# VHH binders against Putative lipid kinase MamU (mamU): the designs that were tried, part 1

Scores and structures below are computed, not measured.

Target 1, 297 residues: Putative lipid kinase MamU (mamU), of Paramagnetospirillum magneticum (q2w8p4)
Amino acid sequence: MRIAAIINERAGTVACLSPPVVAARLSAIWTSLGHQAHVTLAEGKDMGRAIRKACRDPAVHAVIIGGGDGSLSRSLKHVVGSGKSLGVLPLGTMNYVARQFGVPFDLDRAAVALADAVPTPTDLGRVNDRFFLIRACLGAFPEFIRSRDEARRKGGSFLDGALAGLTGLARGHRLIEAELIGPDVQARIATSFFMVSNNMCRDSDPFQLERERMDGATLGVYIGQGAGPFSLMDLGLQVAMGRWASNEALIRGSLPWLEIRTRQRKPLVSIDGEVEKMEAPFRFDILPGVLPMLVPK
Below, numbering starts at 1 at the first letter of every chain, in headers, positions and changes, except where a header shows other numbers; Kabat numbers aren't used for antibody chains.
ipSAE, averaged over its two directions, is called F for ESMFold2-Fast, E for ESMFold2 and O for OpenDDE. V2 adds 0.75 times the mean of E and O to 0.25 times the DockQ between the complexes of E and O.
[cut] stands for letters that were removed.
The coordinates of atoms that the task and the answers printed are left out; those that the model quotes come from them. Centres of patches stay.

## First folded at step 2 (VHH; from m04 with S55D)

Design m04a
Fold by ESMFold2, look of step 4:
Structure m04a (fold): chain B 297 residues (1-297), chain A 120 residues (1-120)
Amino acid sequence: as target 1 above (297 residues)
Amino acid sequence: EVQLVESGGGLVQPGRSLTLSCAASGFTFSLYAYGWYRQAPGKQRELVAAIWGGDTLYADSVKGRFTISRDNAKNSIYLQMNSLRPEDTALYYCAAGTYFSLDSYEFDYWGQGTQVTVSS
């Protein structure tokens, strides 16, 4: 098949291996497997331009993006509706998308796996005009999770990660005061944690971001129980220790759409790990099957 | 379209047990708070128990004897009533509300009730 690969040349893995060497290696692997491959090295705005050009090229069958979850997340707008399959090389820090779809973390193994992959229709989440493949969050807990996971990935113990996450919460936190509106929902909430995921996370730990399936045509909605300062600390400690009681620590639900109207006009949101300011209200939708992901077998 | 249907009431001797059930429909079940209320003849309706997420609340008169629980797979709420007393005689209502404050539940939807009579 005709592959267009766009590689973030500033990604640490690429820089360590020399970007031209990485590009040549990928081209050689895919050519040896019978594919026609064009590998582009890019960064910043040039990545978006290259991805959009590849998505508009009628000869291209698959677009493979090499970078982290953030590079992938911002590229979704170019891929949806293009008719192309999307593949991911896990060149970032957390690589949650690669983990969800079982893409090997070794570069050569990943390239081989994607070349033989089957396009699999995958749902997308949308908040206002921004797509997300993993989740969108309001509140301080996305940063807590990031701090914990980064400490653990850097070789820290589980407890070191927990302490790093709690340190992030110790700086005080604004509560989310908002209205929720959905098909069978109208509620007012005050909470420190609000997450909407692309499909439901498995019961015990939504922060590991394992989804039961990616074609269930539903949003997962997760709301932290309790709004007081001690509830925030208790929730933070439970997350730090890897403890989540199903239905005891977190209100959860499955919805095809949801609107949240926050008191704060333009709060920070985290979308697939990238923090942005967005104007309320926030309309979440599920878009069933709109993204053909290359899934290794 | 929104419905709460209670069942399981009846006549019971003092000291015995009874389980009330409430089937909910027309809701996104997991995003609501639920409660059991009761109204004895000539008295005002009072909260018996409530459940929201992992939290429960009980009236002082029933603590240690009654247990509220929920089954998200069956969209149902239960009230296990042990060591029943004549003063537990009342019409029991299932209720659902949309507010998640820990300090209060404001319930918008009510069932028609199921009668519990404890008599010797």
Scores: ipSAE 0.005, ipTM 0.347, lowest interface PAE 10.6, mean pLDDT 78
Fold by OpenDDE, look of step 2:
Structure m04a (fold): chain B 297 residues (1-297), chain A 120 residues (1-120)
Amino acid sequence: as target 1 above (297 residues)
Amino acid sequence: EVQLVESGGGLVQPGRSLTLSCAASGFTFSLYAYGWYRQAPGKQRELVAAIWGGDTLYADSVKGRFTISRDNAKNSIYLQMNSLRPEDTALYYCAAGTYFSLDSYEFDYWGQGTQVTVSS
């Protein structure tokens, strides 16, 4: 097959190995396996441009994104409907998607695995025309991420970022007040933690977000019950420890679609770990099997 | 429509106990924060107790004597008041809110209040 690989130059793993070296290595591996591969190094807006170009190329069969979950998520708008298969090289920090689909974390092994991978129809979540492969969140979590990332941009360690995020929440937090509208559901709620996932989540190892499946054609909805500072911290810890399905502090549901009318006009939203402001209301739905994902055998 | 309805107030002698109740309706009860406020004649309204999930807070004047609790099944919060004093005499309000911090609290919905009078 013809592979177009777009590698994020800023990805942690890439930076450590040297981007040109990584590119050459990937190209060599895929070529040796009988594929035609073009590797592009890019960052920022250029990455999006490169992905778009690849998705519009009729000669390309697969688009492989080298980066984190965010890079992968941002590629979805180009890949969906393009006829291309999507692969991921886990070059980010968390790499939830790579973990979900069993992509090796070793670069060489990952490249080999992806070359022999089978395009598998995968569900996608959507919120207001934005695709997400993992989850979208409202409430404390986007705020936490924002604070965390800000601290890290200033040269802080991972722990520094986490502490900054927690401290921010502790200083003051307004719950998301919203009206939920779904199939046979209408309720007024207020919560510090609201998550919509692509399919239902299961209990997992710490710092992992594993779904039960990626083809269940459903959204997972998770609402936190703990509203206080300490309760929120506890909830955060439990979630970080991988307690999703068994977490009693979470109200869980499965829905094909959900509308959220927030009191706030433009709250922070996290989409696959990337934080942005998005205008309410929020319409969530599931798109069954719309993404051909390269799944290692 | 969101409603909070207090009950359980009355006249009691010093040292006695009283339990206030607040029934909430019009929203998903388990997801909100709640509090009890009181206002004595000629004084400002003051926070007595608050509950966010499992977190509880108390005014210094009532610590060890008052206990705030919630029952999600009944959509109700309670204020158990023990060892009542004349200075506890006030109109007590139930409140529901969406904001918290380490040192500040804001509530968005209020009941009409229930009178508590402690007198010999």
Scores: ipSAE 0.457, ipTM 0.733, lowest interface PAE 0.8, mean pLDDT 89

## First folded at step 8 (VHH; from t3 with F31W)

Design u6
Fold by OpenDDE, look of step 9:
Structure u6 (fold): chain B 297 residues (1-297), chain A 122 residues (1-122)
Amino acid sequence: as target 1 above (297 residues)
Amino acid sequence: EVQLVESGGGLVQPGRSLTLSCAASGFTFSWYAYGWYRQAPGKQRELVAAIWGGSTYYADSVKGRFTISRDNAKNSIYLQMNSLRPEDTALYYCARGTYFDTLSGSYEFDYWGQGTQVTVSS
């Protein structure tokens, strides 16, 4: 197959290596395996341009994004509907997507695995006009994620990241008051933790945010029952311990769609780890099998 | 119904102290952050102080002079104002906060009281 790889030059793993060396290595691996590969190094807005170019090229079969979950998430708008398969090189800090699809974290092994990967129809979550592969969050969690990832980027361990996240929560508090509208659901809630995931997360390993399947055609909805500081801290501790998803303090549900009408007009939202302000209301739905992902055998 | 009712305002001389109170009702008090705003004639409303849990934020103009506190048992917020100055003259509002970052000073509020007048004059 013909591979177009776009590598984020600012990605953590790439920053530790020479970007040109990484590019050459990837090209060599894929070529040696009988594929045609073009590797592009890019950053910022240039990455988007490179991805768009690759997705419009009729000769390209697969687009491989080298970066973190954010880079991958931002590529979705270009890849969806293009007919191209999407692969991920786990070059970020958390690499939830790579973990979900079983992509090795070692660069060489990842390259080899992706070359032999099978395009697999994968569900996509959507919030308003934004796609997400993993989850979208409202409330205090965007702050937690931001602090956690920042610590990790600085070379911190997982525990360091978790502690940093907790520290972030301690310095701020965001309460979401919202009306929930869904199938046979209409409720008003107040919470500091609201997460919508692409398919349900496994209870056994909530820390990894892994799914049993990515083709279940459902959204996972997770809502904190407590909105107070103590509840938030407790949740933070549970997150640090990898038990947040199974916490009794969370309401968990599966829905095909959900509308969230927040009291706040433009709250902070985390989409696949990227934090931004988004205007309410938030309309969530699931798009079954719309993304062919390269899944290693 | 969400209600915030301020009290404690009045006329005081420069250098004196005054304590403002805000009584909250109609919601779970401990779930929220709180702040004090003030608006002087012809000026924009400005945040004076904010509190989330035990963390506090103060405007530069009142640092060292004002203290914000809360009593969860009484569903009340307080603003202790010391060393009052004529420039502190304003209508003071209590506000419920939905978001606070006490380090950066970022904040969002959704409800305000009717205000209590503080006048500092010789």
Scores: ipSAE 0.000, ipTM 0.212, lowest interface PAE 13.6, mean pLDDT 84
Fold by ESMFold2, look of step 9:
Structure u6 (fold): chain B 297 residues (1-297), chain A 122 residues (1-122)
Amino acid sequence: as target 1 above (297 residues)
Amino acid sequence: EVQLVESGGGLVQPGRSLTLSCAASGFTFSWYAYGWYRQAPGKQRELVAAIWGGSTYYADSVKGRFTISRDNAKNSIYLQMNSLRPEDTALYYCARGTYFDTLSGSYEFDYWGQGTQVTVSS
């Protein structure tokens, strides 16, 4: 296959090794396996431009993004509708997407696995004009995710990540008042956090947010009811202890679409771990099978 | 196949307690609101309590005495009734809600169970 690989040269694994050494290693592996590969090192705006160029190139069959979940998330707008398959090299900190699809974390093994991978139709979530592969969050939850991920990235243990997430949750102590409209529910609510995942999450590792499947054609919707920092800390601790599915204050839904209109006009939204402001209302959709993902066997 | 099955009713002395249960099946349990209604002979049905996640509502006549709760793992809703009075005698039934405003305490329901009789008498 003709592979265009775009590697974020600021990614941790790349920084630990020399960027040109990483690029040469990947090229050598794929060439030895009979593929034509063009490896581009990029950062910042240059990465987006390189990805867009690869997606528009009719000779390219697969686009492989080397970086973390954020790099992958930002590539989705270029890949969807391009006819290209998308692969991930887990060069970031948490690499939730690589974990979801069973891509090895070792660079060489990941490169080999992707070369042998089969394009697999994969669902995407969408909030307004932004795609997401993992989840989108409103309220205090973006701060929890950011703090947990940063602690784990700094070499922290599972418990260190949990504690950092809890302190981030306390910082994010905003109560959301909102209108909620779904296919079969209409409500006015107050809540502490709101998360929409691409397919339903498993009730397993409290921080990995693995999905049961990526082709279920459904959003997972998770809504917390606690108010104030103490109740948010208690809920966050229950999540850290793997008890989120049994938490009685947690609302859980499986839906093809959902709309939420927050009282705040432009709240912070976390999309695949990347924080940005977005104007309400927020329309969420599931887009079944729109992403041909390179999935190792 | 939306199904709501109540249990736990019976004859009880004034001042005592009872716990009603409602087992739900045929739909995603945690997404909806739930409530308990009661109907005494010759009276209209009245909403006694409602719950959506951790948000609760109680009628004034039962506030402080009754507690509604839910167990998402067991797909069940409960009504703990304490300090029961003869006026609480009624057929109690469980309901599922799809339209509600937890800020104002207004709930509307679309499915009901068969009911369980509670009789408070000496």
Scores: ipSAE 0.491, ipTM 0.776, lowest interface PAE 1.8, mean pLDDT 83

## First folded at step 18 (VHH)

Design d3 (from c6 with T28I)
Fold by ESMFold2, fold request of step 19:
Structure d3 (fold): chain B 297 residues (1-297), chain A 122 residues (1-122)
Amino acid sequence: as target 1 above (297 residues)
Amino acid sequence: EVQLVESGGGLVQPGRSLTLSCAASGFIFSWYAMGWYRQAPGKQRELVAAIWGKSTYYADSVKGRFTISRDNAKNSIYLQMNSLRPEDTALYYCARGKTFDTISGSYEFDYWGQGTQVTVSS
């Protein structure tokens, strides 16, 4: 097949191995397997432009993205409806998408697995006009991530980032007053965080990284309701021990859509691990089978 | 298919305690508000207690005496009734709701069980 691969040259794995070396290795692997491959190195907004170009190229069959989940998330709008299959290489730090779809973490094995994979229709989540492949979060979690990342950008150590994240969690500990509207709810509540997942999370996953399936045509909605810092810490401990599903402060739901209206007009949100401010209300829905993913067997 | 099955009712003396339970099935339990209603002969139904997550509501007539609790692992809610009075005599119903406001304490329910009788007398 004709593969267009777009590789974030700033991704940790790519930088460590040298971007031109990574590009050459991927090209060699795919050519040896009988594919026509073009590997583009890019960074920042050049990633999005390269992905869009590949998705609009009628000769391209598959677009393979290597880099952080945020670049992928923002570019999903170009892939949906393009007729192209999407593959993801585990070249970023967290690699949530690669984990979900079982892509090997060894670069060579990942390249082979994606080249031999068949396109599999996969559900896609949406909040307002933004797609997400894994999850979107409101509340305490986005504050931790933002504070950690700011400290790291300012030259702080890993410990400085962790401490900043904890202070961000304290700021995000405030309860969020929100109105929920959906097919099985009309409510006003106060909560510590929302997590809206593309399909339901596996009950045994302590970090809520894996889905039960990616073709269930449903959102997984998770609402954390802690009172005070000790209650939130207890929930976090139970999550780490794999017992989050039985915690009385955690509410779970399965819905095809949900609207969340917060009092704050533009709260901090996390979308597939990337933090930004987004205007309320938040209209979530599931788009069944719209994304042809290259899924290794 | 939503099912709510109450149990634990009976005849008790004033001043004693009783625990009602409700086993739920046919829906994702933690998502919904749950509650207890009661209806005495010749009276209107009264919301006694409600719960969503850790948020609770109690009618003024039972506040401090009754405690609602929820066990998501067992898909069950409970009503611990202490210091029972003859005025607490009623048929007690378990209920589920989709429309509620935990801040104001307003709840609307869409499913009810068959009820369990509580009679407080000497």
Scores: ipSAE 0.657, ipTM 0.862, lowest interface PAE 0.9, mean pLDDT 82
Fold by OpenDDE, look of step 18:
Structure d3 (fold): chain B 297 residues (1-297), chain A 122 residues (1-122)
Amino acid sequence: as target 1 above (297 residues)
Amino acid sequence: EVQLVESGGGLVQPGRSLTLSCAASGFIFSWYAMGWYRQAPGKQRELVAAIWGKSTYYADSVKGRFTISRDNAKNSIYLQMNSLRPEDTALYYCARGKTFDTISGSYEFDYWGQGTQVTVSS
């Protein structure tokens, strides 16, 4: 097959190995396996341009994104509907998507695995006009993610990141008053924690946010109840321990769609780990099987 | 299929305690508010208590005497009734929430169980 690989030059792993060396190595591996591969190094706005170009090329079969979850998330608007399969090289910090689909973290192994991967129809979540592959978060949780990732980027351990995230959550405590509208439920609640996931997350591994399946055609909805920073910290700890189903402070649902109306006009939202401001209301839905993902055998 | 099954009702003397249980199935239990209704002979059905996550509501007539709780692992809610009075005599129903406002304390329910009879008499 013909592969277009777009590599984020600023991704952590790439920066450590030298971008040109990474590009040459990937090209060599895929060529040796009988594929035609074009590797492009890019950053920022240039990365989006490169991805767009690849998705419009009729000769290209697969688009492989080298980077973190954010880079992958930003690529979705170009890849969805293009007819191209999407592959992920885990070159970021958390690499939730790569973990979900079983892509090795070693660069050479990942490249080999992707070359023999099978395009697999995968569900996508959507919030307003934005696709997400893993989850979208509202409330104080975007602060948690930002602080966690910052600590990890500075060379902190997983625990360091988690602690930094919890500290960030406590410092950035924002109570959101929201109206929830779903198929069978209308609710009003004040909370600092909203998470909407692409399919239901496993209860046993909350940090990895793994799913048993990515083709269940459902959104996972998670709402935390806490009256203050201490309650949120406790909730975070419970979540970290994998106690999703038994936690009385955590409301869990499975829905095909959900609308969230907030008093805040433009709150912070985390989409697949990338934090941005988005205008309310928030309309969530699931798109079954719309993304062909390269899944290693 | 949504199912709600009540248990724990019976005949008790005034001042005694009783605990009602409701086992739920057919839906993701933690997503929905749950509640207890009661209907006395010749009276309208009334909301006794409601719970969503950790948020609770109580009717004024039972406040301080009744406690609603939930166990998500068992898909169950409970109503601990203390200091029972003859006026508490009613058929008690378990219900699933349709609309719930935890800020204003307003709850609306659908899907009712068959009920369990509570009789308080000397």
Scores: ipSAE 0.740, ipTM 0.878, lowest interface PAE 0.7, mean pLDDT 89
Fold by ESMFold2, fold request of step 19:
Structure d3 (fold): chain B 297 residues (1-297), chain A 122 residues (1-122)
Amino acid sequence: as target 1 above (297 residues)
Amino acid sequence: EVQLVESGGGLVQPGRSLTLSCAASGFIFSWYAMGWYRQAPGKQRELVAAIWGKSTYYADSVKGRFTISRDNAKNSIYLQMNSLRPEDTALYYCARGKTFDTISGSYEFDYWGQGTQVTVSS
């Protein structure tokens, strides 16, 4: 098949090995397996342009994106509706999407696995005009991420970042007042966070990033039960440890759509791990089967 | 099908305690508000208590005496009724709510069980 691979040359794995060496290795592997492969190295805005160009090329069958979850998330708009299959290489730090679809973390094994994969229709989440593969969050999680990233940009260690994230959560103990509008529930509530996932999280635990399926045609909705200052410190510790108490501490829902209107006009939102300000209201939809993912056998 | 099954009613003497329970099925329990209504003969149905997440509401007539709670593992809510009075005599309904405002304490319910009778008499 004809593979267009777009590799973020600034991704840590790529920079460590030398971008031209990574590109040559991938091309060699796919060629040896009988595919016609073109590997493009890009960064920043060039990533989006290269991905869009590949998606418009009628000769291309599959687009493979090499980078972190954020590069992938922002590129979904080019892939949906293009007729191309999408593959991911785990070249970023967290690589949650690669984990969900069982892509090996070794570069050579990942390249082989994607070349042998079958296109599998996969659901997408959407919030307003932005697609997401894993989840979108409002409230405490975006604040943790913002504070952590600010500390890391200033040269702080991982521990410094974690401490800054916890401090940010403790300072931001204000509840989110929001109106929820869904298919069968309308409510006004105050709580510490909302999390909307593409499909239900495994064991209904939003801190388990894994899904049992990505074709269930539903959003998972998770709402933290009312928080005071002590509850915010506990939440901050759970987020820093990558955990949240499941089953008893969360309000859970499974819905095809949901609208959330916050009192704050442009709160922080985390979309597949990237933090940005987004204007309320937030309309969430599940889009069943719109993304043909290359899933290893 | 949505089902709400109350139990725990009965005849009790004034000043005693009683616990009502409601088992829910047919929907994702934690997503909805839940509550207890009561109706005495010849009286309007009144909301006694409501709960969504950790947010609770109590009617003034029962504050300090009644406690609503829930157990998500058992898909159940409970009403602990202490210091019962003859005016608490009523048919008590478990209810599910789809429209609510936990900030103002306003709840609208769309499903009721068959009810369980509580009679306080000496």
Scores: ipSAE 0.597, ipTM 0.828, lowest interface PAE 1.1, mean pLDDT 82
Fold by OpenDDE, fold request of step 19:
Structure d3 (fold): chain B 297 residues (1-297), chain A 122 residues (1-122)
Amino acid sequence: as target 1 above (297 residues)
Amino acid sequence: EVQLVESGGGLVQPGRSLTLSCAASGFIFSWYAMGWYRQAPGKQRELVAAIWGKSTYYADSVKGRFTISRDNAKNSIYLQMNSLRPEDTALYYCARGKTFDTISGSYEFDYWGQGTQVTVSS
């Protein structure tokens, strides 16, 4: 097949190995396996342009994104409907998508695995006009992510980031008063945590963001009830302990669509780990099988 | 199929306690508010208590005496009834919520069990 790989030059792994070295290595691997591969190094807005170009090229069969979940998430608007299959090189920090689809974290192994991967129809979540592969969050979590990432960008350790995130969450903690409209339910609630996931997360640990399947044609909806950040931390701990199912503070649902109306016009939203302001109301739906994802055998 | 099965009803003397249980199936339990209704002879059905997550509602007539709780692992809700009075005599129904307003304390329900009889008499 003909592969167009777009590598985020700012991705952690890439930065450590040197972007040109990574590009050369990938090219060599795919070529040796009988594929035609073009590797592009890009960052920021240039990455989007490169992805768009690849998706519009009739000769390209697969688009592989080297980066984190954010890079992959931003590629969706170009890949969906293009006829191209999407692959991910886990070169970011969390790499939830790669983990979900079983892509090795070793660069060479990942490249080899992707070369022999099978395009698999995958569900895609959507909030308003934005696609997401993993989850979208409202409430305190976007602030956590924002603060965490800011600390990391300044050279902080993982722990520094986590602490910064918690501090940010505590400082910016606000209850969101929301009206929820679903197929068979209408609700009004004040909460600090909304998560909408592409398909249901595993019952053992929904915060690990692992799914049993990505073709269930449903949204997972998670609402955390709590008076503050400590309540959320407790909830997180209980989830980690596998006790979330019995936790009364966690409301879980499975819906084909959901509308969330908030008092705030343009709150912070986390989409696949990327924080942005989005205008309410928030209309969530699931798009079954619209994304051909390269899944390693 | 949505199923709600009540249990725990019976005959008790005034001042005694009773715990009702409702086992739910056929839906994601935690997503829905659940509630207890009762209907006394010759009276209209009335909401006694409701719960969604940690949010609870109680009718004024039972506040301080009744406690609604849920166990998501067992897909069950409970109604602990203390200090029972003759006026608490009724058929008690488990119900699944349709509309949940935890801010105003308003709950609407659309699915009901068959009910369990509670009789308080000396």
Scores: ipSAE 0.749, ipTM 0.880, lowest interface PAE 0.7, mean pLDDT 90

